VH-VL binders against p74606. Designs and how they scored, part 1

All scores and structures are predictions.

Target 1, 264 residues: p74606
Amino acid sequence: MTMGDDLWGWQNINGSPYLTCALLAPWPHAFFTRAFYPQLPEQLITYLDPQGKAFRVKQVHGDVTLTATEIGQTPLAPDSTHPPADGIISDAPHQGVWVASADCTPVLIGDLIGKRVAAIHAGWRGTKARIVPKTIDKFLALGSELKDLRVALGPAIAGEVYQVDPWVALEVGQSVQAVQKLATEEQQWDHLSTMVNPPVLPDAEPEKYRLDVRRINQLQLLELGFAQEQIAVAPHCTFQMEELFFSYRRTHTKEVQWSGIVSY
Positions, changes and structure headers below are counted from each chain's first letter, unless a header gives other numbers; antibody chains aren't numbered by Kabat.
F is the ipSAE of ESMFold2-Fast. E and O are both the ipSAE of ESMFold2, at different seeds. Each is the mean of both directions, binder to target and target to binder. V2 is 0.75 times the mean of E and O plus 0.25 times the DockQ between their complexes.
Where letters were taken out, [cut] stands.

## First folded at step 1 (VH-VL)

Design b04 (framework fv_burosumab)
Fold by ESMFold2-Fast, scan of step 1:
Structure b04 (fold): chain C 264 residues (1-264), chain A 122 residues (1-122), chain B 106 residues (1-106)
Amino acid sequence: as target 1 above (264 residues)
Amino acid sequence: QVQLVQSGAEVKKPGASVKVSCKASGYTFTNYYMHWVRQAPGQGLEWMGIINPYGGSTSNAQKFQGRVTMTRDTSTSTVYMELSSLRSEDTAVYYCATDYGSGSYYEPFDYWGQGTMVTVSS
Amino acid sequence: AIQLTQSPSSLSASVGDRVTITCRASQGISNALVWYQQKPGKAPKLLIYDASSLESGVPSRFSGSGSGTDFTLTISSLQPEDFATYYCQQFDSYWTFGPGTKVDIK
């Protein structure tokens, strides 16, 4: 499949590579690589919008998305200068919204008509809790229409290498309504492992599975009524592409790369 | 603030069943797993199982398979652990614990209930 | 199942001493190791996660190290409030606790 290759392009700033998605072309955006470490959103936004203000949160692997205004109104997390959340949605021009990742899926969203943007941190826990659908609900509550939204699921740990326990795979899989409606766990496992582009793959180790978290998020979006043409899934694996991305699974260190998008 | 509050001490006869509760507050109950851990007097910690409060799915340690049942009530943000066919060696403090706020990949148990003493004696 | 062993099973130390506790896994668990402190009559308290990451609010005298099968918890200068039992726990495959190490006053 070439769809992912056609939509995703490498860009460069002073020899440092970053990734962009054609579906998000109307908005300044980037999925930055490890080459930009240790720069923070406040520095990185100057590459996208010199007039932009950066917004970020204390990521807690939950399902809460805050608007830029709500970030200013929400109490700070303990021992942090930011409020706890895992998604941010813009509510004014020149707002850059940012999420950090090192295996979890960074999701960037833009609204072609309403001009608002969002960034979401979607690891397995956030995906199980349906943070992406909940963020879409928030877009709709703010006046966006589903047909005007464009979603890019960025570099993350690929299903081929993401070994998990059975209960993790099953619980994340059950976040998909088509799976949850099946009467038995046996039927749920069968569906997750035999469907087109299955999100659950067999593992060589007994009683282990490999999980494609990006695929689960894509399935959640399709269930909401998104057309496939509105969704871009990056082919890039953070675990396997060591030169370009930090990966918690690979190194167990806290170094991250940032992804962001700016409203206009 | 995150809090887990457990039910009070129980005294049971061998062969009976006990049901311990754990009420959660200060976070979204359905977004985080709940674990059950026990500790016999003067002994170490022993993991019993895990429940997903969202769907109610469970995974239990093999030692307790067939005797332990974990359930939840989302309307009261409460998790239950029921242990049947009690034996004297089941005398222990039973703890609930959640992984809220840790930020690691597979979350450590960063919040614990106060414990429930279950005594099994004739 | 992954088994954990701790050494020593107990130790006696004085305030100001450097204390080292080891935890060994029956198979490689990468950095999937947590340390807890438990005081008599209390629930365990998280000290260190991912083998070496210090939990917020835990004093800097506590540190963890190791990967694979061999792990250590170090208390650089023992304080009166540190007399407790310490447990390691793996989360690489399900959850297993070590047998504990009791730190008593000399």
Scores: ipSAE 0.006, ipTM 0.473, lowest interface PAE 9.7, mean pLDDT 88

Design b06 (framework fv_burosumab)
Fold by ESMFold2-Fast, scan of step 1:
Structure b06 (fold): chain C 264 residues (1-264), chain A 123 residues (1-123), chain B 106 residues (1-106)
Amino acid sequence: as target 1 above (264 residues)
Amino acid sequence: QVQLVQSGAEVKKPGASVKVSCKASGYTFTSYWMHWVRQAPGQGLEWMGIINPSGGRTSNAQKFQGRVTMTRDTSTSTVYMELSSLRSEDTAVYYCARAGYEYGSGSYFFDYWGQGTMVTVSS
Amino acid sequence: AIQLTQSPSSLSASVGDRVTITCRASQGISSALVWYQQKPGKAPKLLIYDASTLESGVPSRFSGSGSGTDFTLTISSLQPEDFATYYCQQFNTYPTFGPGTKVDIK
């Protein structure tokens, strides 16, 4: 059995499918599909925790993660309903933290002992800027221990189909310490293309590459000292699984699905 | 297919008011914020304000505060921009433009634009 | 308000040329920058958002780069339909636009 078959399961509510991950079983959580559109986190949380309060941010493809308390304390730009950030960490019980995606990687995290949870929106820019490692640092600052954290990288555009320019693949790849330490860009390309489960794949189109953003995030987590057993990577591709997921690369519309996790 | 269709050209005298409409189709009207941007002849682009079609909440640039009013009608998927106390400097093409992100967070860049409405203020 | 400047204000180029337009912000805006193309008598068209993400349906000859205060739009091989005015816009706060760069046929 592959880890993807073992850990990921489809659930159903009122005829609509959503995805869960066994590593996150202690927390109410979901990677919702397009079937739940146009419901927002404030409605979706009722499926997970009727007592829960939903928290979300204005996603700007950056590297900032806010606690639920910090969201409430952040001054808003005029006519903005939510502060700019791409990650949220809970700091009290019954807080649901949510991120939207349509190809970018939704990352859900739980702390088995500290009970804190997080949701992160990790596109290629956020991944390049190391938002996931920065969020882990914030967990540790709040009292979490690395060994107690469980991370699920949800449905996103798969490396097999994510065509990018060379500079995107190289700059995202350089966010991995093992890559950055190599002396030349030629050595960096070689490493990214030949390592086990390579995050950079060749493309049929000249001067293009395919990039596995989830794999880069997994490599960043492994470099922080996570064991493989603490990390689950969804096998689901938002671009290829048209009936289940919105994909910006496929349709170029801004419709999104939501992923969330609730603290207790 | 997303479309934003605006009302026709207007000619107004100084001191009058003008109300421009923008009818949206091809997407869920209440899921995206709508902006108004103007462009004086031969000049650059100037942001005027934003409306959330779901709740009707608005925010306007300081320059237009007190004389711009934005409204919407969810039954017709139409947003309106009314500019009062018109001056010759208000002569411009007025555009409605959809916010780039769907989830109603007040995105401030524009993915789809209306065709524009020419408003001429002269005596 | 965040001020944007564009350089050059205008340029003349031939089909097949590489064209570079720069946009500078008066303060740091991270990657919160967008590029639009506007042809005479038409509404602006989104080309690039988040500094370097190409909007769907936009030809791959267009590319964007930069972060913080300095940004660049590049057209790798200018086509006849690319003669237009190009505007940068920031969305880190209330929107402000650059003054535009006019790309004329040489």
Scores: ipSAE 0.000, ipTM 0.380, lowest interface PAE 19.6, mean pLDDT 88

Design b08 (framework fv_burosumab)
Fold by ESMFold2-Fast, scan of step 1:
Structure b08 (fold): chain C 264 residues (1-264), chain A 123 residues (1-123), chain B 106 residues (1-106)
Amino acid sequence: as target 1 above (264 residues)
Amino acid sequence: QVQLVQSGAEVKKPGASVKVSCKASGYTFTSYYMHWVRQAPGQGLEWMGIINPSGDSTSNAQKFQGRVTMTRDTSTSTVYMELSSLRSEDTAVYYCARKYSSGWYRGDAFDIWGQGTMVTVSS
Amino acid sequence: AIQLTQSPSSLSASVGDRVTITCRASQGIRSALVWYQQKPGKAPKLLIYDASSLESGVPSRFSGSGSGTDFTLTISSLQPEDFATYYCQQFYSYLTFGPGTKVDIK
């Protein structure tokens, strides 16, 4: 299911590395590294599309996705110049949609036929609330067809190192419909820890588990009917690759890297 | 000085139980997880299990599930490991070892170890 | 369960030698690997955590490298106090130790 390193390539601008995914080749896009800090989407878009206009939101770890037009119609978040949301879908050409991360999963999506694109900030809270499926529903409402969508789950904290409390692992796991349908929490834990490529890994520390948020998002997409070939999961861990990525879990600082994709 | 001091050597018959103590000093006891690791004579290290800082939760290696019990007494800064239904192959030096509760990037690395307790099981 | 193997099982070396010890995991463990030194009759001592991070107070002649399945511990210039057994340990899934590598005087 995971396409691995053969879909993911390092690119370079003035000595600074950034990631691209072959699955998203039709669209200008990038998962930028910490080397681009403190540049904002308004500067970063010029590397992807000089004619592009950048759209971003005040990320609140929720489940709301706005179109570029809706961003202009939505009231601003308190003490912010942007409305509260965690996903953005383009609705015109030359619109760059952007999300910030430092461990949460940046999800970039493109529609091969409809040419619209999306960026989603999917941490554990947004994943539990099913922001990715809700964004897919919004694509479909706008006229996209599932078979034409391509999804890349970018650099994020890897399951192997994402130590969480049991309630976080269970509640995020319950966002997968196959899990939620099980009669008992004991059965849910068993399923999450024994399935193929389990999203919940055991931890030697009691009262702790390791959670693969990218795997949960992949499972949600597969439940919607996506083929494995439509989904790319980055092998890169923001926590472990500290030269390349900021990680909140590692440092507890507010520096972020940006990921974006531009419509045409 | 940070230190873990373990109880003295034990000699037991097969089928008996042994309880080893590990007394901590020089740090905030309730901020750290505690692990137990054993080593049979002339052999390598084998992980047994872990107990959380508050002492209300444990996780044990599959080989020892049902036979090992770990407890903590926060008032005396002491952790205990009790191994039941002893067999001759349980003859080993038993170590307690400390792990920081919020330091994930050290993973399950053990920075402070007890001096070890020899447990001999013979018929 | 994840199994760790170490090579060589034992080696003989002289003071000043560069010593390299290998640890191999049965599956990918990212950087979730720790190295310990154990002297006869003593408890193990932490040397390297997270595959390559040197523990405070450990001499700079010790270094760790690797990721995934293949890891190495290097002692750049062996000193008399370095004669010991060295163990690798993974924490990717539960916790397991390698069988150890004994470094003896030649």
Scores: ipSAE 0.000, ipTM 0.438, lowest interface PAE 14.0, mean pLDDT 89

Design b10 (framework fv_burosumab)
Fold by ESMFold2-Fast, scan of step 1:
Structure b10 (fold): chain C 264 residues (1-264), chain A 123 residues (1-123), chain B 106 residues (1-106)
Amino acid sequence: as target 1 above (264 residues)
Amino acid sequence: QVQLVQSGAEVKKPGASVKVSCKASGYTFSSYYMHWVRQAPGQGLEWMGIINPSGGSTSNAQKFQGRVTMTRDTSTSTVYMELSSLRSEDTAVYYCARDEWGYSYGPGYFDYWGQGTMVTVSS
Amino acid sequence: AIQLTQSPSSLSASVGDRVTITCRASQGISSDLVWYQQKPGKAPKLLIYDASSLESGVPSRFSGSGSGTDFTLTISSLQPEDFATYYCQQFNSYYTFGPGTKVDIK
């Protein structure tokens, strides 16, 4: 994928690169690269907001988003010091919300008027379960208006290299309402593979497909009524950009990079 | 903590059907896939299929296509595996097993297993 | 479907021995390989995931290595409780198990 999109910019802290998105300019935020490993959100937040408190969850590839207050009220996940969830919404000033990724899509959201922010971990399972739309519903329940939201879909494994089994591609594709409403699976496959910027691409290997998870998330947001100008999709591929990002598909190791955004 | 508790042993005649249950507790039922794996006496492990408890979608091994049906009941956190047209070679211990998510790209490895259900097919 | 083979199919060893079990895939599976231990009458137990990651609570004498098509499970100093059958399993394309390797006492 092409670097140098107008919306995405590289920044440096002490020679270590991190990525920012112009749509999120009102909020301190970053999609950090592997250069910051092994720093955790509690350390990384000092680069964004010296007064900030970091919030994180035990990511379980589900569809649950918790507010910062709810994190304190939710029982811890088994074998973890954090509650199970894959998204966090701020509910006070100076709260940094964080998600880890190594191929799954980090989604950062800000509310221009309501001043709340969110971070979501959206892999294929969370995307299939519609975590991003569910988080948007939670913003609306908290008083946000759709027109005031800005969404950035950060560095993730690109569709052009994300080889998956047919059932994974179909299940994730079916999370798009326009696809789900089609009468047959044959029609669903046709739509997913022939639409503009198709989220499902053919693979050279028989009985395999390539899946663009960021494109599926973008389609879910568009279906909710977002204008294209409210959504930024990073062109960066974690699998292909080895110098900048960890990728589980590439190495099968547990090192991650963090993405976060801070409320005010 | 996480537990998978399976139904008791079954004895069936050839041509019958058997339905084995697996009741999950200690975690969010809809957030993990469930696999079914069988093992004939003295033989190795054989994967049968997978179910997504959230939506109910399934994918079965080709060998069992047309004979195996996997379902779930979210109100009781239970998955079921039904095998029809039973033959003597279907005599086996049947296991349910939970799929562990890490940063894997879909179901991967089986972190918790049920205790197994012995199904004997004999006339 | 991806086929897995294990060698040896069985072996006899003494307490304190170093045991090596090999798993070979019919095509490249990256590091999408898991090892299980099964004792008689019990369900399998996860030992190693992602080819080389040791499951929590599993003794450090167990280790895994390999990528692509050739994988190895090693027990550095066999203990009495380690006499069992060991299975490899791939998750690169659907799910298949190797035929198992039975580790018996001499």
Scores: ipSAE 0.012, ipTM 0.481, lowest interface PAE 8.5, mean pLDDT 89

Design s01 (framework fv_socazolimab)
Fold by ESMFold2-Fast, scan of step 1:
Structure s01 (fold): chain C 264 residues (1-264), chain A 125 residues (1-125), chain B 109 residues (1-109)
Amino acid sequence: as target 1 above (264 residues)
Amino acid sequence: EVQLVESGAEVKKPGSSVKVSCKASGGTFSSYAISWVRQAPGQGLEWMGGIIPIFGTANYAQKFQGRVTITADESTSTAYMELSSLRSEDTAVYYCAREIYGDYVGDYYYGMDVWGQGTTVTVSS
Amino acid sequence: QSALTQPASVSGSLGQSVTISCTGSSSDVGGYNYVSWYQQHPGKAPNLMIYDVSKRSGVSNRFSGSKSGNTASLTISGLQAEDEADYYCSSYTSSSTYVFGGGTKLTVL
């Protein structure tokens, strides 16, 4: 994809590549590649902020976002050392917030004026449940203003290769208010497949569709009143760029890459 | 590759306290949690508590609340378990064990896959 | 209740299969998807065998785990002499703690 290419740049540390977004330049941040496996956020944060403390959650493909303080106050998830959530917002300086992905969209957000940051894990289920809009609501409740937010949607499985069942494409598409307001499912399918940069693409296999989850998240942000220039969408596909990224759809293994951003 | 080495055997009087150490070698200390599990002679396994060094937070089994303190020193890659107000029924082998969690999108525990050799604590008068 | 319920002993013949049960409640085994199983030989530290129904800790495919409601099971097929040991189940709890079963002594006849 050419859209958003100018905003994304490769960096290198200790021979390993990682991705940054110009829209997030004010904050130490990275979309790390598979080259950094098996390093965890607690090690990775030292590349971004040696004074930083890393925060992470047990990702459950839901719609809950916790502040760094709330993470310490929330009961641990079963079989985990972390509380269940899919997003984290900083509430003090030098806090690094992290999400893991292997096809799901890592979303990093910064507030230019309020200085707070967020990381969100947005797979199709979280996108359907509107985790990104709910996290934006939480930013606003904490004192942020929409016009000051910058959002980067990182490397994820591309719509061109993300084969899904019809009900998945339709239910994720219905999370967009403009789609949900249409009177019939026929009209909803038509809109999702014919709009500019359609989030639903035809598949060669009968009764299958291809779904662009990043595009759905972008549409949700635009509906909230974000300007196009506040949103960056990575052109990188985790499924197709196997030398750089883990992909659950490709391998069905548990290895992930991490994305994080640090407040100041 | 990762090894946990516990401190030596202890003989203590009733009413005293004991502090057992567990030193990790190989791997990154901050990438896992440490649990303490004891086993009285001829009895089963009993979970006492655990700590996640990166958070500095410890959780304890209700039976040991108020008597057990679990700490970690990241600079020496060492976890500690201190048990106070010792009784004869505290005579047991005390194990430390690591819990590695998976980095898949759900962050699953791998269970306690590496165990220390055990520290025998004998409480006698 | 402080421990999960396991039979005190089970026995099986060489080459046959045996199943060990582990019963709890909705606040432990029934409430969470993963139960771990440990093997302990006399004088040794426990060894992790199963950490959930689909995963194993470097052990033979003869060992498998399953769960239905409040009961988890460890099945050992093709019994061998070295399988003779104590077996413990363990579960996470709603109190953010772990609880072990009482243990089962396996005798290979």
Scores: ipSAE 0.013, ipTM 0.406, lowest interface PAE 8.4, mean pLDDT 85

